# Ledger of designs, part 4: VH-VL binders against Ribosome maturation factor RimP (rimP)

Target 1, 164 residues: Ribosome maturation factor RimP (rimP), of Thermodesulfovibrio yellowstonii (b5yjx5)
Amino acid sequence: MNIKELKDKITDYANIVGEQEGVEIVNVEIYPGGKGLTLRIFIDKEGGVTIKDCENFSRAIEAILDVEDPIKSSYTLEVSSPGIDRPLKNKKDFLRNIGRDVKITTKEKIADNTFFIGKIVDVGDDWVRIEIQETKIKGSKKKGKTELLFIPFNKIIKAQVYLG

## First folded at step 1 (VH-VL)

Design B2 (framework fv_bexmarilimab)
Fold by ESMFold2-Fast, scan of step 1:
Structure B2 (fold): chain C 164 residues (1-164), chain A 122 residues (1-122), chain B 108 residues (1-108)
Amino acid sequence: as target 1 above (164 residues)
Amino acid sequence: QVTLKESGPTLVKPTQTLTLTCSFSGFSLSTSGVGIGWIRQPPGKALEWLAHIYWDDDKRYNPALKSRLTISKDTSKNQVVLTMTNMDPVDTATYYCAHIDYDFWSGYFDYWGQGTLVTVSS
Amino acid sequence: EIVLTQSPGTLSLSPGERATLSCTASQSVSSSYLHWYQQKPGKAPKLLIYGASSRATGVPSRFSGSGSGTDYTLTISSLQPEDFATYYCQQYDSSPYTFGQGTKLEIK
């Protein structure tokens, strides 16, 4: 399947979930990220999207992707709403979000990647430590292994609370 | 020396799609942390951010215009392309591309192209 | 979205005078994500100040920025003829990344 066909299928699945969850699908993006594909689904609704809306949508779309199995390689799924992405801008923001999932993009490769999704477990003076679950792999019966990663603040380009 | 230059049509008819290309030199979009943004300015009005693309193909769009915008890059050609569908006379503006500085997620535009005026009329 | 309101809309001063330009945000913005640009007629904007107070490379020391929360200020200590231009503030704190409406600094 080419990327256009894959995007169309995922968009169809997303629209089904959107109707069930009461949200509109704003955009679907698919591109290489780390070792595998990155799928980003942007949702919106009248009155604004909540964290719970993103969680519910993420859970439902994940279930369809598991059943339909349209992706033959590893992938990362992200669900968010434009303008409610809750950016993390400094050490104080990371400290306030210990225990939450975040997405971080870095200037340089760390452990062979520049994009990370994981739970903030600890914050130092010039670094953050996140607990990363490996990218979902097609046909895997178990969830991926967890890995602890140190990311220096001076290597971060952008960081946001991960709602999906 | 960092340089950016916009190119594309100067006249667009209502309902048509606008395609603009940003050509740059002095840096590479394969460099981690580098990005290109598009900003427009209607005559006599304020600057309006449209979209960004980063080295890792991460894309960000202004939610108000999101359904009409597509941004892409060709790293081998040192080019970033913006398309905007369903053009209307109110979209008449000078369109700029700009380099995004990668200093710790600050997101400022440190080098700008000269801008290209796009007029939308029948 | 965060709305940035700049005041005054137009500021008329003479060379050698001090200029003070204000930018007020509709909600709190981290100073790390507030930036100032200068634009001359027919030209692209030029970065002046990033992160509320850091001067961009090549920007003269007479330009300074300050502020936090909702209130930010750009100051030009002693106006030179080339400083008469339009100035814009911008926030990168929250999407969409917005600009103020601009302050036109004109010669008296």
Scores: ipSAE 0.014, ipTM 0.521, lowest interface PAE 7.3, mean pLDDT 84

Design B3 (framework fv_bexmarilimab)
Fold by ESMFold2-Fast, scan of step 1:
Structure B3 (fold): chain C 164 residues (1-164), chain A 120 residues (1-120), chain B 108 residues (1-108)
Amino acid sequence: as target 1 above (164 residues)
Amino acid sequence: QVTLKESGPTLVKPTQTLTLTCSFSGFSLSTYGVGIGWIRQPPGKALEWLAHIYWDDDKRYNPALKSRLTISKDTSKNQVVLTMTNMDPVDTATYYCAHGWEYSDAFDIWGQGTLVTVSS
Amino acid sequence: EIVLTQSPGTLSLSPGERATLSCTASQSVSSDYLHWYQQKPGKAPKLLIYGASSRATGVPSRFSGSGSGTDYTLTISSLQPEDFATYYCQQYGSSPWTFGQGTKLEIK
């Protein structure tokens, strides 16, 4: 079978498993690796993917591949989550996490702070904009106040997805 | 099967612009997370990264060469194009394009390379 | 830029021996972004290890990677004839992405 036809089949199987396991299928890659084919399935979900999610997905997809037997040669299956298991270092990483809460440490004060937890709302070439919640106002609790901050990438020491 | 192949002139005169095309199959550069990079290797020397382009048209350049480099993609043709201006004999090298694995940004699949000689 | 220094430049060994190749970064690099490639004469590089310690698909178990921070190692536990090649480390943790100078593994 040609690689496009195989990829379409694997993607269909992956979407079925993704719906069962509560994960989104980000991408499916198929290419020669070593002595056979390599199938890489990238999964994601709100709040982040755990190792257990990858294990559960891998087990379920392997069951389908065993029954359907679409690959006649040897193959290796890899299931992972792109960009959740690593620090956010570049525009690509931030773009992939728009809508998620992130934890950012800066080397210089921005809006009088060097540590932020907030939702990524927009990403530029060399900056990220996050929406942070200020749940209190001095002397009173006033829930729901939100601030938008622009953080230049060159000021970031560390950034990663905040899993609560 | 994922394949990449470089094409372009094998001989370039000093001061000319080099244009190289990376043609690929087995994947689409519109696919979330996919990227393609260009790496060169002068004869007997180490590898040097030149530029990278992602599925979302995000572009990265080696700062040492950025003023001379342009990378672009044509997703409908499955091609990535690199241009390098003001070629010099020191730019003689084998030029590779390679698939970047989104998860790690490791270059997991490489083209065969094309030797570009700058002389005259 | 982060400079990667590989040592030794050339390593002469016999089949069956253990090879240990080093890659030292001029500043700390996340292990997630350190990769190793194998290159044979006249051929394109082949991804061997990604993220400091994960073998790429189809790479034999005799290859292993380790390290963190500034010091990384590639080990080949029992050299086979096909392993004699040049090995490069690469970092993606900081722009520009850089490669080491390479270690040539040759038959003694």
Scores: ipSAE 0.000, ipTM 0.474, lowest interface PAE 17.6, mean pLDDT 81

Design B4 (framework fv_ebronucimab)
Fold by ESMFold2-Fast, scan of step 1:
Structure B4 (fold): chain C 164 residues (1-164), chain A 122 residues (1-122), chain B 111 residues (1-111)
Amino acid sequence: as target 1 above (164 residues)
Amino acid sequence: EVQLVESGGGLVQPGRSLRLSCAASGFTFDDYAMNWVRQAPGKGLEWVSGISWNSGSISYADSVQGRFTISRDNGKNSLYLQMNSLRAEDTALYFCAKDIEYYDSWGAFDIWGQGTMVTVSS
Amino acid sequence: QSELTQPRSVSGSPGQSVTISCTGTSSDVGGYNYVHWYQQHPGKAPKLLISDVSKRPSGVPDRFSGSKSGNTASLTISGLQAEDEADYYCSSYTSSSTLYVFGTGTDVTVL
């Protein structure tokens, strides 16, 4: 089977698994890897893909590939989401992830902390607002209240989607 | 065509300052993060500094933190590196580099300038 | 000083395959799919050869391929040609120290 036919076949299998697992198939890529082929399947989901989603999808697609055996050489399967591990570096990145949980590290203290986990609720030209569930984490078992925090972009060292 | 052209390098004494410029053309400059990468003679690549599209996020390598300042002027399609308190170990070819246009890729530098040589010597 | 580890040099004859490894940690190569490869000929700027572990930019021949297993990424050059004689660098996003880190570099010699 040529690469185009194989890609179409893999895409068909992926769409079947996607319906079962509740994820959309964004793209399917096939590369020669020296030691066989590399199959990379990109999945996406409203609200964002988690690592567990990728693991579940990978397990299900592997089961089909083992039964159908469309690849006679060795291969490596990779399942990922566009941007699941992507650093958030600019306004467009934050805008694109409104509604998702993110992990942010800042250069200076904001509200007495330099590390935050929360949901992006709004994005301005030079700031982001996140919704933090204030759990008194440092030695307290008391449940905190939800708090909105304003973080200027110029104070952010690193930011990424938080996957739990 | 798409190009990055560095300038401002030269011979400078230790402890002095130098400002590098990078002129961009052929793409929408204000949509992309920009970076400075250096290479000492006969040595490997070292990332120096990066700046987001709106200057909202700026990062530096530990070796230059507190001495170098990256900035950009989107109206002039230009990137700058202000280098203060220069040391002999800052001697290198300095490249201007653009993050790739693909939505799902970060730190892949698809367009590079030719570099500008900075020599810090007495 | 948190460089990704590459072999200093690899060599091969025309038509053979060579593989260059790039080893990091779970905070860079093992943790993220932002591993890239660059080719640098003497006196020239680096050229992006592979992005995001295994993606070939337009104009890069399919004899160049990338992969990753755990904390190690690999660049494979099949059908080695004289023009492939160059330095090769990997790079990765990192959560540990600086924003990006480059590998130590590998000199490929075509005999």
Scores: ipSAE 0.000, ipTM 0.488, lowest interface PAE 16.1, mean pLDDT 82

Design B5 (framework fv_ebronucimab)
Fold by ESMFold2-Fast, scan of step 1:
Structure B5 (fold): chain C 164 residues (1-164), chain A 121 residues (1-121), chain B 111 residues (1-111)
Amino acid sequence: as target 1 above (164 residues)
Amino acid sequence: EVQLVESGGGLVQPGRSLRLSCAASGFTFDDYAMNWVRQAPGKGLEWVSGISWDSGSISYADSVQGRFTISRDNGKNSLYLQMNSLRAEDTALYFCAKDLEWLPYYGMDVWGQGTMVTVSS
Amino acid sequence: QSELTQPRSVSGSPGQSVTISCTGTSSNIGAGYDVHWYQQHPGKAPKLLISGNSNRPSGVPDRFSGSKSGNTASLTISGLQAEDEADYYCQSYDSSLSGYVFGTGTDVTVL
């Protein structure tokens, strides 16, 4: 089987799983590399994709691949959502992700921490406001407390969408 | 074509001043943070200074703090470095470099060819 | 001048793999800040090779890969080719300096 035929089959299987799991298939990539083939499926849904959505999708499609056996060699399956590995670059990116969890690194301490995980609740001209779910620097914050934090854009080193 | 072109380098005596310029073209200049990076002959890269898209955030390496001033003119698509109280150890090729993003410190994807500054008596 | 430690040189023959380490401190790589990699050929400006630990800019071959763990980042060049002979620099952000820090640089020789 050539790579286009394989991609078409994988895309068909992915669409079946997508309907079952309530996600849309954005893209399917297949390329040779490492030890065998790499299959990368990008999924998305209104409101954003969670890690659990990716896990559920992976399990369901692996089950179909085991039965249908379209790949005779070894392969690696990767399931991701568009933007998960893309940084939030500008105000438009932050605006597009209101309501989603993000991870933010700052160049100086804000509320005694430089790393934050939280939900974007509002975006201003030169700031973002997040509802803190957790911090990754150990000992900086107590668990179970929700805080609204104002982060000026000029203090952000990087920001990315965070899967829950 | 995305391009950065430095100018203003030359031979200068210790204790004097020099102003470097960097002309940007091929991209929306005011969407990105900008940097000056230098490299002494036969040596490694040393970050000198950085400035955010709106000039709201500016930082300097300790070795130049208080002597150098970074600035930008978004209307002219230009970056500047005012170098005062020059020392022999400031001798280097000075690169203008664009950050990947409007936020500083994301890594630098576009670099100029550099302009040589030689501080000698 | 630079704050991140790299080996001075690494060498390999065509088709082999080489790995360059970049070791930082608790104020930069150890604090969780991303590592970027640059390639510099003699007489040329640096070129961004890897951004954000492992992301390749368009036009960079997939034989270049990056990773990070704890205080150390690594650049791996697989299928080494003659044109890979160059200096390689890592770079991160340092919170104690409020600015970028570069590595000491590694000279890659292909022989």
Scores: ipSAE 0.000, ipTM 0.501, lowest interface PAE 14.2, mean pLDDT 82

Design B6 (framework fv_ebronucimab)
Fold by ESMFold2-Fast, scan of step 1:
Structure B6 (fold): chain C 164 residues (1-164), chain A 121 residues (1-121), chain B 111 residues (1-111)
Amino acid sequence: as target 1 above (164 residues)
Amino acid sequence: EVQLVESGGGLVQPGRSLRLSCAASGFTFDDYAMNWVRQAPGKGLEWVSGISWNSGYISYADSVQGRFTISRDNGKNSLYLQMNSLRAEDTALYFCAKGEYDILTGYFDYWGQGTMVTVSS
Amino acid sequence: QSELTQPRSVSGSPGQSVTISCTGTSSDVGGYDYVHWYQQHPGKAPKLLISEVSKRPSGVPDRFSGSKSGNTASLTISGLQAEDEADYYCSSYTSSSTLYVFGTGTDVTVL
């Protein structure tokens, strides 16, 4: 299946969920990540979008994707808003987000990848430790394998909270 | 040390097919994304197609979608482009280009010399 | 079309600086730091000149530099030399129906 056809289908589903959840769909992006396909949906709302709005939207769209079954491979879903997706730049930013999922891009390969999604479990003076989750596997009843990864701050190009 | 050598180009009539090959050496072929980029005579570069290290992700430019098929054989360190339903506007020099492990990065650090495809009656 | 916009040509004298712009949208140049620059001499294959907005590969002189502001990336060639006379192309990852897009290309002439 080509990416354009998939994007149109996902956009249709997103608009249905948007009406249901009271949010507007700003954009839909589909791109390859370090592992699998990444679907990124930007939402907006009168008065501004909250993290809980993004979480509620993510759960609702996942339900439709499970039923409609448009993707036959592994994928990662991201839901964000222009107001929420602030860069993490220093130790204090990472400490503030311990226990939350983040997406990190590095300037050098670490464990054969330059893009990571995982939960911040610990933060040092010059590193962050994340628990990496495998992308969602269609038709699998078990969670994907997890592993711990240490990422030096000096290798990070960009880091942001991951909402999907 | 890195070398990429394209072959398979030639003169072909509209509606016919050609298969291009790229022989790679001097690096661990299995670890990198590979790409085809073309350049029409006197014109600019156009990305045609890319394939991840394990063939798990494949993408095409809109202009060739449905007509061209990219593939690779890691056991032979070779990249291929099957070109069907060729059109005059497909006339170009076709380059094989080495990507990075993460196909998302999109920088091509080594290029072959190219193989010329001419689609004309 | 989805091509990134570059000036058709840029010229300068030896020892001077020239800058080439590459303008896209928030779905490519503006949205990601995967902007690259290539140099192509007549009859030759392109050569990677700058990767990821501003990184120089080994062997590329430091007089070549890259930057980005909003939807526009720029390549600056300082201390312009005769051998810099070539075509220059930017490229970017894009979130559209394609994976990568090239710029329209810029012919650099050294007067």
Scores: ipSAE 0.000, ipTM 0.475, lowest interface PAE 17.1, mean pLDDT 83

Design B8 (framework fv_indenebart)
Fold by ESMFold2-Fast, scan of step 1:
Structure B8 (fold): chain C 164 residues (1-164), chain A 121 residues (1-121), chain B 115 residues (1-115)
Amino acid sequence: as target 1 above (164 residues)
Amino acid sequence: EVQLLESGGGLVQPGGSLRLSCAASGFTFSSYAMSWVRQAPGKGLEWVSSISYDSGSTYYADSVKGRFTISRDNSKNTLYLQMNSLRAEDTAVYYCAKEGWLDYYYYMDVWGQGTTVTVSS
Amino acid sequence: QAVLTQPASLSASPGASASLTCTLRSGINVGDYRIYWYQQKPGSPPQYLLRYKSDSDKQQGSGVPSRFSGSKDASANAGILLISGLQSEDEADYYCMIWHSSAVVFGGGTKLTVL
């Protein structure tokens, strides 16, 4: 089956599941790659989708894919709402997520670390400032001490909203 | 289908006020940043204001700071622009625009039909 | 000085190619920016065409033909929208856009005439 035919079939299956689960299909993407195919389905609904909606949709469509067997190679299925698990790629992305927890990986050490989880508190032209909560000692009931870190954009490998 | 429908435009005298609305449907409104962009007769596009998905951040063009206020009501899927102290230079078609979906980046990908604001004496 | 500068007009023949430029102000390096391109036909709102930062960081808008493509000219400090195989329906105003200093900045627009 060519990619266009496969995409059309997957879209048809997704629309069936969408009607059953009460969500709309925003987009369907298929990327051929070294690890096989990646199927990415974006779903939405009035009032917003939840993580549980994405999980329910994933289980339902996987059931159809198991029965219909349209993909003979390995594949990865990703179901998301536009905006859930948003990658942060530019200044505007960071500005929109001020007050949210994010996870950031850097090319080189900053304050002896290359991985950070913290709240975006400020964004400059070429940097982001995050508030990092000190790791609590196991068994301690005290809150961790906060630390503010400046991270230059040119040192960021990847950044994404941290959902917990 | 994603739809944006502006309303509230009209004729107003200099120094007056007007409130624009943009009704959104077909997507999770609360997950997207929204913007207002205007276009004066025969002129180019001029960004006016943007608001984050959660109303936590707002941005304004220097020409409208202190006079215009952008807001949204996620429970009603509606974007607003409160325009005060209107000037003749504010005469334009005002477009409501939605930021794009995640192919890893954000951009304005859906625009409404616009609503016309005319400021004249 | 304007952050983004576009030529006011450009004319080209059907079947030819048109290169529309978007020049960034001195002191701002085009290499650091994603350039977004929009098309506006008379009586219609703008439509998103594509964005381009680099060959590994670019995206085509839904339904936008492959004959529209983005690139950059580092020596001119400019983003470029290339339209190959020009058709009469390509006659429109074209705007470039970047996010700069907490603001959305549009170029002045180029009116493309296909004659």
Scores: ipSAE 0.000, ipTM 0.476, lowest interface PAE 14.4, mean pLDDT 81

Design B9 (framework fv_vedolizumab)
Fold by ESMFold2-Fast, scan of step 1:
Structure B9 (fold): chain C 164 residues (1-164), chain A 120 residues (1-120), chain B 112 residues (1-112)
Amino acid sequence: as target 1 above (164 residues)
Amino acid sequence: QVQLVQSGAEVKKPGASVKVSCKGSGYTFTDYYMHWVRQAPGQRLEWIGEINPSGGSTNYNQKFKGRVTLTVDISASTAYMELSSLRSEDTAVYYCARDLGYEYWSFDYWGQGTLVTVSS
Amino acid sequence: DVVMTQSPLSLPVTPGEPASISCRSSQSLLHSDSYNYLSWYLQKPGQSPQLLIYLGSNRASGVPDRFSGSGSGTDFTLKISRVEAEDVGVYYCMQALQTPYTFGQGTKVEIK
């Protein structure tokens, strides 16, 4: 089977498992690497994907691959969340990541800064609102306070999920 | 396949207005900013402005502010550029172009262009 | 406004030979995130512009590997390792660091 046919079959299997496990299939990548084939399936869900979600999905898809046996050579299966390594480039990406920490770089200063790390709390048509926290406040005897910041999309240079 | 298809050539007299359309297909229309760029004969490309189809918010090049209006019809996946108070210097090919969005700010797909001629 | 200046403005090339186009900006296009907000476009005769390079050095989807972009700050170069007949047209650089986005004057590449 050529790679296109294989990708179509794997995508079909992934969608079946996705429905069962309550996750969305974002992308399926298949490429030759090392001693065989690499299958990488990106899954997501509202509120974020957990390690348990990835484990459950991986176990279910492997069961189907064992039965259907579409790959005769060695292969590696990886199940991952797109939020780990993908940039946020449109409103849909921000909406999908509400509740997650992100890092954002802006073209112009907002509240005297051009770089922000915070949790997405809300997304509008042309803006995102993040919850940032200053861990140390100069001249303060308290822990840093939470700040809600509105960032217009057209001022964003780059945005990515922040892994901690 | 992503395509941007623009309306046909227009001939206008000085002082008139022109409205050019740009229909997108092969992608989710509301996920990408739409830009308008023009090119007068023998001159460089000139950015006119941008619109976010998702909310309708616009940002205009100050040179055209007050004369240009960018709008969208989401149900038709169509963007519009209206330019008023036309002068002979507005004679140009007008392009719509799709932007990948944040962090890229590059125009990856372009319409075929619409020639607008302004003459007496 | 950021002024973009290209050189040369006219570049006749023998088929199979390399070509190099310069683009200079009136201010740095390098942001604190380490990216240069510069892209390159090709406009073939009678056609719309098409994206070649974005963020200074990244080839757009479908663009042949004979095209490469380099440079940082205010000085950028587009190189074509072996010019083919289909590469004739006008090349433009564009900055997207700040609005209004601005283009160079264009470099016309022609086969000798």
Scores: ipSAE 0.000, ipTM 0.519, lowest interface PAE 12.0, mean pLDDT 83

Design C10 (framework fv_zigakibart)
Fold by ESMFold2-Fast, scan of step 1:
Structure C10 (fold): chain C 164 residues (1-164), chain A 123 residues (1-123), chain B 107 residues (1-107)
Amino acid sequence: as target 1 above (164 residues)
Amino acid sequence: QVQLVQSGAEVKKPGASVKVSCKASGYTFTSYYMHWVRQAPGQGLEWMGYINPSGGSTKYNEKFKGKATMTSDTSASTAYMELSSLRSDDTAVYYCARDTYRVTYGSGAFDIWGQGTTVTVSS
Amino acid sequence: DIVMTQSPSTLSASVGDRVTITCKASQSISSWVAWYQQKPGKAPKLLISKASSLESGVPSRFSGSGSGTEFTLTISSLQPDDFATYFCQQYNSYPYTFGQGTKLEIK
């Protein structure tokens, strides 16, 4: 079997496991590496995957690979979540990150700015709604006010999860 | 002092139109969306839509498209809501209300309300 | 449209009681809920926004809680001035929708 056919077959198995485990398959990568073939499967879910999610997925996919035996050479299986710096490009990406802080750069000014850090609170077909926490006023014991922004997808240059 | 003052009560016949005004004072009129909400006698609140006084852009509840028209006059700091082809079931108190968020930040809850304008449609 | 269902429709209580009013959304609205108080012949007054943020000037006996689909307004020690109709409102998605109201009346 050539590498494209193998990747398609592994992707099919991954989708079956993903449905059972409640995770999405982001990507499947196959490379020559180490002492054989390296299979890397990226999974994700709303709220983020846990280490236990990756372990459960690995165990389930390995069971299928053992039964179906699609790889005749040695291989290494890696299951992980996508890098935290992966761009958010579409509705599904934003939906997966509801409740997380993101950083967004826009083509034109919205609320006098083109760069925003805020929590994703809702996602529409062509927009994302983020909550920006205003800075506490220096010399004041009062909290700043919360701002709500609607950002159309067609105005976004790039968006990523923000860790700090 | 932030306040919204609405025009007086109206009695109209079916098929007529009515235009309700809402005069703002005590804040920058163009900085906040103005919403319209109605309440039929003894019933709950129904959101009709909003206008952005800065550009005049509007968002309507689908139920009121073609029925309600929202406009504003920035020089007078006044918002308007016109209802056409009045029916008996348009009898209600109509409120204007200011958004809690500035126009550039989207839309939210309503912190300042007009006193209401009673519109009665009867023959 | 998101449907907001309030319970109860009518609540009878005495001064000093702790009362709770519940609002349920037909789909998740995060924390984008406001609570209003309306007295006869008057416009509604904003009490709470973003599910739990008390509006300036509103007495501390009022509090809100909840997220997702279930929200609660609580009055910890009812005062005579609190007998009124209360409405929840979602502002997560257009069109904005209100609950049908809860009339709080003297027992």
Scores: ipSAE 0.000, ipTM 0.482, lowest interface PAE 18.8, mean pLDDT 83

